# VH-VL binders against Probable DNA replication complex GINS protein PSF1 (gins1): the designs that were tried, part 31

Target 1, 191 residues: Probable DNA replication complex GINS protein PSF1 (gins1), of Dictyostelium discoideum (Social amoeba) (q54hr6)
Amino acid sequence: MFTKTAIELIKELRGTDSIPHYNDTSIKATIDEMIALYEDLIKTITEHKEQKKEPFYLQHAITFHNSINRDKRCILAYLNERLNRIKEYRWSSGQSLLPDQLKERLSQNEIQFFSEYDKILTEYNSKVGLDLTIDPQPPKELYIEVRVIKELGEVVLNSGCTVNLNLNTTHFLKRSDITNLVKNGSLEHII
Key: E = the ipSAE of ESMFold2; O = the ipSAE of OpenDDE; V2 = 0.75 times the mean of E and O plus 0.25 times the DockQ between their complexes.

## First folded at step 14 (VH-VL; framework fv_namilumab)

Design u4 (from r1 with heavy chain Q99H; at its last look DockQ between E and O 0.60; V2 from the best seeds 0.73)
Fold by OpenDDE, look of step 14:
Structure u4 (fold): chain C 191 residues (1-191), chain A 123 residues (1-123), chain B 107 residues (1-107)
Amino acid sequence: as target 1 above (191 residues)
Amino acid sequence: QVQLVQSGAEVKKPGASVKVSCKAFGYTFTGYYMHWVRQAPGQGLEWVGWIYPNSGGTKYAQKFQGRVTMTRDTSISTAYMELSRLRSDDTAVYYCARHADSYRNSGFYFDYWGQGTMVTVSS
Amino acid sequence: DIQMTQSPSSVSASVGDRVTIACRASQSIGNYLNWYQQRPGKAPQLLIYAASSLQSGVPSRFSGSGSGTDFTLTINSLQPEDFATYYCQQYYSYPWTFGGGTKLEIK
């Protein structure tokens, strides 16, 4: 059955919440199938020019054409999804560095893509004077009012200030000091 | 519930080989990397390597290359670590650990561990 | 190889105390650091991943901070069950390496 490899390629990717190893083998196999189908199609059309309107040859052409297009769509979907996950990783990690574990799973083109994407994001952050990977919401104020959702007790903030973050208490704190606490769900921003 | 169950304690002589098993329960075995970490008595943790059960691919720490072999049997969701040419400093508790990661949280961590297998190498 | 250095190697504290454990990497590892807790006779358990993300089910009194080369694990209001050995672990580059551990003992 045609396009089996391409379909499995997509299934593999969809079956995981990580970025799996780039499947070079399946990509190549799919491309080879596309080439073979195309060559066969051209051969058939060339050898049977006078019978091109016969149902048999029409069905052949349609089947092969659709299979080639399906393979193409699957490969493109696979590649696009991987790139999207790479982008998401850059945002979620906030890091310009790739760990070896992830790096070894990426193709050379994907590694290059990450590098270029990182440069764009870093440049943008620099221009706006913010790190958007920490807080996706644009900071409007230096200090924010927060409510303690989880009991933390006495905490020394990055600024060196000590605060008692008791459950259900409200505090007006510097955003930079509490970013991690908000991210981990210990504090809630009061709008 | 995710659970990793390892084989029992082993006593070996220097030069011998040991094979430790780790059976996984409660999750898709082929979907996660399995790591091995050892701990000598009273010492810290040392990473040995990983296997990816779906492909059988492996990566070993250089220190163990040539002596360690990681394998898996997907039909019974079991990972194996074999260490050959054993020496006294190989005496340790060996742990299998599931490697979890997500492109959404950027973490690579060991979220579940086996109970450990004590391997003693003595003359 | 990336060397991970923890300090102190041991610390004595009382219930209710605030404890801070430091971990330093020999080179920048971004935020690719995990913290584990190991009780005597037990396997390690994950506390913090990606330097500052609290693992599900872990009490909020545990927190991690740092990036680059210097990292800190903080335990606010120490509980009896917190007396254990703590390890930092980098996963930026192979081989993955652990700190030497910090044993938290009851004073």
Scores: ipSAE 0.829, ipTM 0.936, lowest interface PAE 0.5, mean pLDDT 92
Fold by ESMFold2, look of step 14:
Structure u4 (fold): chain C 191 residues (1-191), chain A 123 residues (1-123), chain B 107 residues (1-107)
Amino acid sequence: as target 1 above (191 residues)
Amino acid sequence: QVQLVQSGAEVKKPGASVKVSCKAFGYTFTGYYMHWVRQAPGQGLEWVGWIYPNSGGTKYAQKFQGRVTMTRDTSISTAYMELSRLRSDDTAVYYCARHADSYRNSGFYFDYWGQGTMVTVSS
Amino acid sequence: DIQMTQSPSSVSASVGDRVTIACRASQSIGNYLNWYQQRPGKAPQLLIYAASSLQSGVPSRFSGSGSGTDFTLTINSLQPEDFATYYCQQYYSYPWTFGGGTKLEIK
């Protein structure tokens, strides 16, 4: 059955919350399958020019075409999802460096992509005067509204500002200053 | 519930080999790197290496190259570490530890540890 | 190999005290640093990853800071269960290495 190897690529990726090792072998096998299917399709069309309107040969051509497109879609989905995970890692880590183990999992092109993505992000941050990865997500909101769930009293934020976080009061605070307090349940994000 | 259960304590003579097992419960064994970390009595922690159970791929600290072999049996969710040509300074508790990572929180850490296997090397 | 140097090697403190433990890497590791707590006779347990991120279930009295080569674990208002040995660990470059440990004892 066609496209089995391509489907296994997607299964591998969906089976983990990490970035698994780049599966060069399965990608190459899927591309080889696509090339073989394309060659067979062209040969069939060339040998049966007058028959190309017949239901049998039309169905044959459609089936091969759909299989090639499915393989292509699977490879593109695999590669694109890996690139999305690499971008999210740059944001979540805040680092211009990759740990050795993660680097070993990436293809050379993916390592280069990280480097170029890092350059673009670093140059942009310099121009706006802010490290946009301070918040470990791409910015949705720099400031959020929170309610105090546990009495914290007077708290000094990383900026040096002092806020009074009394129970059941609400505040509009920079997400990066209070992320741990929201994660530990002391503050509740008001959406 | 995630749990790592290691084989029992071992006493060996110098020059012998030891094979420690680590059986995984409560998670997909092939989806996580398994590391081995040792701790000599009264001393700190030392990383030995890892195995990725899905592929069987390994990485060893250079100090142990040529003496350590890590394997696994995916049918019983068990990782193994074999250390050969034992010396008295290999006396330590050997831990297996599951490696957790996620691209969303950038964590690369040992989230679950086995109970440890004491390996004593004495003449 | 990246050497991780912890100081002090031992700290004597009372319940309620604030304790600071330092960890220095022999070269820059970004924020690729974990802190572990080890109670006597037990396996280590993760406290902090990525230099400053608290693991789920870790009390907020623990905090981590630093990047590059210098890192700090701070324990505010010590509790009886906090008397243990603490290790930093880098995961930037092979081999992954631990600091020598800091034993926190009751005064």
Scores: ipSAE 0.716, ipTM 0.886, lowest interface PAE 0.9, mean pLDDT 86
ESMFold2 (binder alone), look of step 14: mean pLDDT 93; pTM 0.938

Design u5 (from r1 with light chain N34A; at its last look DockQ between E and O 0.24; V2 from the best seeds 0.63)
Fold by OpenDDE, look of step 14:
Structure u5 (fold): chain C 191 residues (1-191), chain A 123 residues (1-123), chain B 107 residues (1-107)
Amino acid sequence: as target 1 above (191 residues)
Amino acid sequence: QVQLVQSGAEVKKPGASVKVSCKAFGYTFTGYYMHWVRQAPGQGLEWVGWIYPNSGGTKYAQKFQGRVTMTRDTSISTAYMELSRLRSDDTAVYYCARQADSYRNSGFYFDYWGQGTMVTVSS
Amino acid sequence: DIQMTQSPSSVSASVGDRVTIACRASQSIGNYLAWYQQRPGKAPQLLIYAASSLQSGVPSRFSGSGSGTDFTLTINSLQPEDFATYYCQQYYSYPWTFGGGTKLEIK
């Protein structure tokens, strides 16, 4: 059946919450199928110009054309989903560094994409003077009120200040000092 | 609940081979990388390699290349590590460990471990 | 290979104390660092991943911090069950490597 490989490719990706290895084999197989279908379609049209409107040839042409388009859509969907996951990874990790294990799963184009995406994000962060990967909400103030949702006890902040972060207590602290604590779920911002 | 159960202790002579098994419970075996880590008596932890059960793909630390073979039987959710040409310094507890894997949490860490298998190499 | 250096190799403390363990990477590993606890005769258990994320089920008295090359594990208000050996591990580059371990003993 036509487009079987392409469909399986999509199913594989949807079945995981990870970024699996780029499936070059299935991509190539799908492309080869598309080429074969196209060649057959062209041959049919060329050899049967006078009968092009006959139901048999018309159905053949429609079937092949639709199959090619379906393959194309599946490949594009696969690639697009992978890129979206790569972008999501960049945001969630907050890292410009790509670990080896993830790198080995990506195509060369995807590695390049990550690099370019990272540059864009880094430049934007620099421009606005924020790390958006930590807090997606725009900061309005240097100091923020936070609530302790995990008991931490006495903590020395980056500024060198010592604060006692007991469970359910509220504190007014510098955003830069508590960024990590908010990220790891120890503190929550009180709006 | 995720659980990794390993085979029992082994005693081998130098030059022999040992094959340790790790059976996985409580999750989809094929969907996670399985790693092997060893620990010599009184020493730290050393990464040996990983296998991806779905494809059977493997990666070994250079130190063990040529001597280690990782395999899996997906029908029984079991991973195997075979180490050949054993020597005295291979004496260690060998652990299988599941690797977390999500593009949303940068997870490539070991979230679950087997109980360990002691392999003793002595003449 | 990336070398992971832990300090101190051993530390003595009492129940209720605050303990800090350091881990240094020979090169930048971003936040691709995990901390494990190993009790005598037991397998390692995950405490922290991504340098500062607390694993589900782990007490909140454990916390991790750091990025790049310098990392810290902090245990607030030590409990009897916390006396064990702790390892840091990088998963940024192959081969994955562990620190030498820090043994936390009862004073």
Scores: ipSAE 0.852, ipTM 0.953, lowest interface PAE 0.5, mean pLDDT 92
Fold by ESMFold2, look of step 14:
Structure u5 (fold): chain C 191 residues (1-191), chain A 123 residues (1-123), chain B 107 residues (1-107)
Amino acid sequence: as target 1 above (191 residues)
Amino acid sequence: QVQLVQSGAEVKKPGASVKVSCKAFGYTFTGYYMHWVRQAPGQGLEWVGWIYPNSGGTKYAQKFQGRVTMTRDTSISTAYMELSRLRSDDTAVYYCARQADSYRNSGFYFDYWGQGTMVTVSS
Amino acid sequence: DIQMTQSPSSVSASVGDRVTIACRASQSIGNYLAWYQQRPGKAPQLLIYAASSLQSGVPSRFSGSGSGTDFTLTINSLQPEDFATYYCQQYYSYPWTFGGGTKLEIK
């Protein structure tokens, strides 16, 4: 075939379980090839209109046509597989947020696609009364950050665990465990 | 199976440079981001940056911009971190860490770590 | 930068106890949060990724919960080998940042 640039797009995806950087340069190169092949085909047809039935002309035209279609199929397969991986990422993460490293790998259109896909999924989940992509969360107690004002040393929490509350150290502890210590001035709530 | 083996401890004077190596075993080296994380004695963990061995692309924490260079040699599956203009507060254990990267499990966390390389900066 | 605050700074517990360690992010990070265990003199080891997913080979007595800004690592039925320092780490936004650590001591 004419070039291997389009095949390299597919090979890139086959070799990884990640979403690699959007290969803008290879896509542009493949599109440029398609345009060049199309222009050459049109030129050939225009210059040889009366010889259109001859076997050489037909074989030449078929070869260009097949090359253009191959490039088109490769680009569409590349883009479609990337979109499928983006959708699977949304499902697996359960998140409406794109982390920085993934965002830098996506094209602008792919970022917009994620946003639109997230909106559709969120709308569907609200109608069925559950989030299909999220784990249930256990109940949790309110924690506050405190600084030790008086040396307390080893203190036993409700769980039976002990915490070393050394002077001027800071801790993120359950409010219910330390309410009395804050009230008596041993701990200071940090804002 | 997966293993990261780092170069040995180094002692340097302030103003010098150090280059730490991290050799990868048991996986396709070029397919995973490699991170560097340091830990000063008795302190917590601090991210330095990453290199993607496939492309050689890097990203560094702003604190280290201009002083750190991360490279790799794909023929021997080895990543390198070079830190220049060393100061006493660069004394730390330096770890390499492999990044998981799968769209199916929300990647980008560190699933394997090297044993660490102690770098001591003193007169 | 996203600040990760861990609490408590240290805790002492007996074998068989349930221990809870908290981690708070300065902004929402979704579930892009990992927990690591570091034994004295050793490299950190991954315990939990995606806030609640258990890494292969990690005992089921470890569990993680939370999303957004508030996260919890829980160790049920504490064992002697769990003596270590525990760190949370966010991977939502550059730079990647770690909590200050929680040292777990066996009584």
Scores: ipSAE 0.673, ipTM 0.879, lowest interface PAE 1.3, mean pLDDT 86
ESMFold2 (binder alone), look of step 14: mean pLDDT 93; pTM 0.948

Design u6 (from r1 with heavy chain R104K; at its last look DockQ between E and O 0.46; V2 from the best seeds 0.72)
Fold by ESMFold2, look of step 18:
Structure u6 (fold): chain C 191 residues (1-191), chain A 123 residues (1-123), chain B 107 residues (1-107)
Amino acid sequence: as target 1 above (191 residues)
Amino acid sequence: QVQLVQSGAEVKKPGASVKVSCKAFGYTFTGYYMHWVRQAPGQGLEWVGWIYPNSGGTKYAQKFQGRVTMTRDTSISTAYMELSRLRSDDTAVYYCARQADSYKNSGFYFDYWGQGTMVTVSS
Amino acid sequence: DIQMTQSPSSVSASVGDRVTIACRASQSIGNYLNWYQQRPGKAPQLLIYAASSLQSGVPSRFSGSGSGTDFTLTINSLQPEDFATYYCQQYYSYPWTFGGGTKLEIK
């Protein structure tokens, strides 16, 4: 009977690759259960303080204590996983903006968390001169800065991406995509 | 396999109402937003709104607010769109479309569409 | 409402050609933009999400670029099945809106 609502919070997250609606109702219900269990625990302890503690009352106290702890752990896991997904969304989107639909799913505190997380990332990116969310994975290949020596216009790279390589412009591209263009003198590696 | 099957074509007079159904197969109906998008003959696509079948919550484009009602029946995995006070410019193919989204790739998009339901409004 | 303006409204091209389609938003939408392909008589089908991310199963000759207000869909080495109508669509703000479409026709 105990902890069912809290376990269902975790199941909600495990069942999706999305960020579901913040389940305020189930969180409040779980907290109410924890309060009721705590009150029953205190009542049980005070009713038997004048008697020797018997194994029966210890078993009841342990059960209530374990249920309270499980509820607490479930709520904390739920909240922490949601925050992790919000952080990962900031990385995967690369955007300081939340779409309206996602914003509707978040609690007010979660929206504030996104805003603060965004500020931290934006400040860090500006100091290192890169947007760390442009590529959501660690770079596997070397990127180099190149200057266009011959007007090439719109070019399809070996990877299938399209880039405008106008004369005297500077680009930050994967070395493997532009090796031939550097070798033939169309691009110059800037160091 | 995921499939969305819509109700058949309808012909209506101005001022009437129409209710289009969209039955979902091959996935957990309550776990995905269902959108409605329309396309007038020879014209582009227009978003009407969505329903989230789990909660029954809806969002409508403002131009349809007050005339559109989206509902669902989770026991038969079916979404409905009802459009009232029909006008001749409501003549269009109406599509249902399932939304996919993920925090891992930030995409919010329509991955599966119904076949479309032609609604013709004429005198 | 965020207006999405596509250009050109139509283009004629041959198999093997390269085509670019532009999409402009009336205000910044970040990268919250999709591209859909609609073949005659069929429902639209997703090509690209988040401005530049290629959907699974979509050929690599399709690519997207842009951020903010200006976006481009590029189709390299056109195939016969690519002759269709293409729509951009923003999902940043309600109402979600589509561009007017670009019809790609065989020459």
Scores: ipSAE 0.765, ipTM 0.917, lowest interface PAE 0.7, mean pLDDT 87
Fold by OpenDDE, look of step 14:
Structure u6 (fold): chain C 191 residues (1-191), chain A 123 residues (1-123), chain B 107 residues (1-107)
Amino acid sequence: as target 1 above (191 residues)
Amino acid sequence: QVQLVQSGAEVKKPGASVKVSCKAFGYTFTGYYMHWVRQAPGQGLEWVGWIYPNSGGTKYAQKFQGRVTMTRDTSISTAYMELSRLRSDDTAVYYCARQADSYKNSGFYFDYWGQGTMVTVSS
Amino acid sequence: DIQMTQSPSSVSASVGDRVTIACRASQSIGNYLNWYQQRPGKAPQLLIYAASSLQSGVPSRFSGSGSGTDFTLTINSLQPEDFATYYCQQYYSYPWTFGGGTKLEIK
């Protein structure tokens, strides 16, 4: 059976919600199969030019051609899914840093991709004046009551409002203005 | 349900070797990194290393490089940690711990732990 | 190696109290930090991952905050079962390292 390695490659990826090690071995094996299939196909066509329309040779050509294309699609699907997961990781983590364990799972090209993607996202966040990785989901509550855990003094919020965030004071503020302050431990959400 | 069951307590002489086992239940053993963490009596936690059961790949803390060997038997969903050239300061409870991670939450964490194996090194 | 420093090493509190435990990394680790609880004679249990994400099944009175080098675990209203030792752990770089632990004792 052709394309077995390529199929297993995809199954491996689908079987986990993580980013597994880049499987260079299976990628290379799949490419080698594609090359072998192509060479065999060309040989068959050249040796049987007079019989090229015979059902046997037509079926052979179709089978090999389809197998090559299937391998190609599998590899591309694998690579694309990995890149999508890397992008999602950047969003979910909100970090420009990769942990060592994740770096060792990525190909050099994927590491470079992450770096470039990070740059784009960071630039975009700066441009819009927001960190979109903090709260990707719409908040259920527009305003929340918070307690100041760390003295911040007078703070100008993103909305342009100025508020005195003194220690142990309570405030009712827009979630979008204080998300970072809550995450960094400056403010505490009062339940 | 997920459960990690470790082998029983060990008493060894200095210079000897110890091999601790960790059998996994309730999940696909090959799909998760298995870590080993130890804790000396009354002390904190210390990371020893990990094994990825699917490939057999390992990563050890430099402190244990050359003395620790992590292996696995996928047929019985069991991970092993062998520590050689034992010394008194190797006396500790050794834990196996499953690592979970997801590209959706960016977390690498130990979500399940074995009950621990006490290894005592005494002359 | 990244050193994780917890403070305080021990703290006494009463049921119902609010307790905060600090963890500092020797270098920036982003949000690649976990918090564990360990009761006497038991294995550690995960409380918080990725600095601020609450593990499923963990009471909402536990919360984590911080990024970079400074992190905090907060218990809003202590319960009797919360008296234990707490550890922070970084997984940004090898070797993975734990804080020295904070023992929470009953006053």
Scores: ipSAE 0.857, ipTM 0.960, lowest interface PAE 0.5, mean pLDDT 93
ESMFold2, look of step 14: ipSAE 0.750; ipTM 0.910
ESMFold2 (binder alone), look of step 14: mean pLDDT 95; pTM 0.958
ESMFold2 (binder alone), look of step 18: mean pLDDT 94; pTM 0.958
OpenDDE, look of step 18: ipSAE 0.852; ipTM 0.958

Design u7 (at its last look DockQ between E and O 0.41; V2 from the best seeds 0.68)
Fold by ESMFold2, look of step 14:
Structure u7 (fold): chain C 191 residues (1-191), chain A 122 residues (1-122), chain B 107 residues (1-107)
Amino acid sequence: as target 1 above (191 residues)
Amino acid sequence: QVQLVQSGAEVKKPGASVKVSCKAFGYTFTGYYMHWVRQAPGQGLEWVGWIYPNSGGTKYAQKFQGRVTMTRDTSISTAYMELSRLRSDDTAVYYCARQADSYRSGFYFDYWGQGTMVTVSS
Amino acid sequence: DIQMTQSPSSVSASVGDRVTIACRASQSIGNYLNWYQQRPGKAPQLLIYAASSLQSGVPSRFSGSGSGTDFTLTINSLQPEDFATYYCQQYYSYPWTFGGGTKLEIK
């Protein structure tokens, strides 16, 4: 059955609370399967060009197309989940460096992704004056950067926190806490 | 409960080999790195290496490279460490230890075997 | 290889004392450091992971601090069961290495 190798990639991740070794062999095998299915699809279309709208032509083409799509979705799910775990590792560890054992498990592209993600997070922390990895979870709600346009002084946010919103100061706040202040012109969303 | 049970004490002569076993209970054996750590009498802890039972892949401290072989039998959930060309300074308690492994908490030894004393003497 | 230096090599202390054990790495290891306790005749047991995180079931009188090269283990009110040997261990770089140990004895 098609896509068996791709499904086993997903099972590998679901069986562990870690980042397992990048399964380059199974990814390559799944890509090879996709290429072979695509070549068979093209051959089928070419040989049966005159049978447009025939039920069996359509059925045959749909079957190959669906198998290719399953392989693609499985590979993308595998890669995306690995990237999510790499991001969560950066947050949880608070460290800019990977230990040797974890580094051995990552592809070269994944190591590069960690490096670029670390640069983004380090720049973000310096801009807001906070170390977001003190709480070892990524923020669950969207935060935005705002500039204070009208002097507001001490303001109690919806979360119950108090913040000083002095004129022309810049703050990184939850969008849900300050939506009314942005709408009334007291705060300006900046990029 | 997770448990690691090691083979019994061994006495060997210099130049011989020893093979220590570590049988795992209460967890999926193939899902966790198994390490070997030794402790000479009255001394500190020394990392020997690990095996990943799923693949059989190994990593050894350079000091032991060429003398140590780590293997496993997944059908009986057992890891093995074989140390060859024994010297008197290989006299130590040899522990197996399971690596806890989470991208949220890092890597540490959460369960240890009881230790196997290996004595190398003439 | 990353050398882990523990200090002191032994401590003599009384029940109720506060003791501090230092561990220094020969290069920066971030927070990739664990602390283990080993009672006589027993295998080591994890106390602290990631430099400062307390393992489940470990009394709150134990705490860890530090990052980079300098780390400490602190016991704030020494109990009779705490007389043991303590090891730091780094897992940043192969080979994984332990400190030389600190033996904590009854005065």
Scores: ipSAE 0.678, ipTM 0.879, lowest interface PAE 1.0, mean pLDDT 86
Fold by OpenDDE, look of step 14:
Structure u7 (fold): chain C 191 residues (1-191), chain A 122 residues (1-122), chain B 107 residues (1-107)
Amino acid sequence: as target 1 above (191 residues)
Amino acid sequence: QVQLVQSGAEVKKPGASVKVSCKAFGYTFTGYYMHWVRQAPGQGLEWVGWIYPNSGGTKYAQKFQGRVTMTRDTSISTAYMELSRLRSDDTAVYYCARQADSYRSGFYFDYWGQGTMVTVSS
Amino acid sequence: DIQMTQSPSSVSASVGDRVTIACRASQSIGNYLNWYQQRPGKAPQLLIYAASSLQSGVPSRFSGSGSGTDFTLTINSLQPEDFATYYCQQYYSYPWTFGGGTKLEIK
């Protein structure tokens, strides 16, 4: 009966692999429910002071208290998951800017969060001299041996070198030049 | 499998309105933005706008603001684009396209309708 | 509005050739760029998303690169079915815009 809105809020978010519009309506409705439950709880306690130890009133108090806490947990879970997705977006995209369609789905606080998170990540990348959004794994070797799994033919690498990546051939290449090719499954690292 | 099926070709007079439909199959219709893109004969692609079927929210290119109306019927997984006050330069193939949406992969059109030719001639 | 400029507008090539198509944005769009292929009489089909990610089912001979304002679509070892028109598309800001297209013709 209670916490229906909060549960639906979570379901909405869980049902998509995107960042949907911030649901301010459901958040407000959930908060209103929490307030109403709290007021009812206080009223019951004050009007039935002499019976407060009776099982009926104890159960009532417990139910309302638990419902309030459940609403709280749902809201916090919703907000936390959204922030996690925003962080993941920053890492996955590697971009410091939000596209308009995503920006319009975020709350003002979330937009600010993204901006601050971006600054932290950008500063860190600069400090270490790496772009960690490309490959989160620490590089073990500058050059790696790879096998061509998909025929690519002649490819110009970021370094400006041209290589013939023919199917089933093996190459010793700079990791930074082939990161995307490994990621998309064109090349495999030979261990 | 995902499939978008559009309504048939239309011939209209200048000043008239046209309503093109796009029926979606093979996925949850309400969970994806539906875009409309048009292409004049021998020309490039032009974004018209999108509708989000779950909420009915829309976004239109300014060029079409006031003339285009995008709607949906979720019960039959169908999106509609209506363009009014038609003129000759509205002659084009109109496509509906599903937008993929992932916080990991970004936004792109992964499935397209077959297109609907709209001809505006006096 | 962000203008997308493709070059060349048309290119003639032979089967087996390497072809490079450029797309330039009027302002920085990060990696918010997609590439589409359109065969004659058909709807566009996605090739590359997020500037460099290959769509599932698309041959590995297709690749995308670039960030900011300059992007490139590369087709290694052209096949007969690759002769089509290619479009870049940005989704960084409204309105979403396409490049003018590059028609790849058989030499």
Scores: ipSAE 0.860, ipTM 0.961, lowest interface PAE 0.5, mean pLDDT 92
ESMFold2 (binder alone), look of step 14: mean pLDDT 93; pTM 0.939

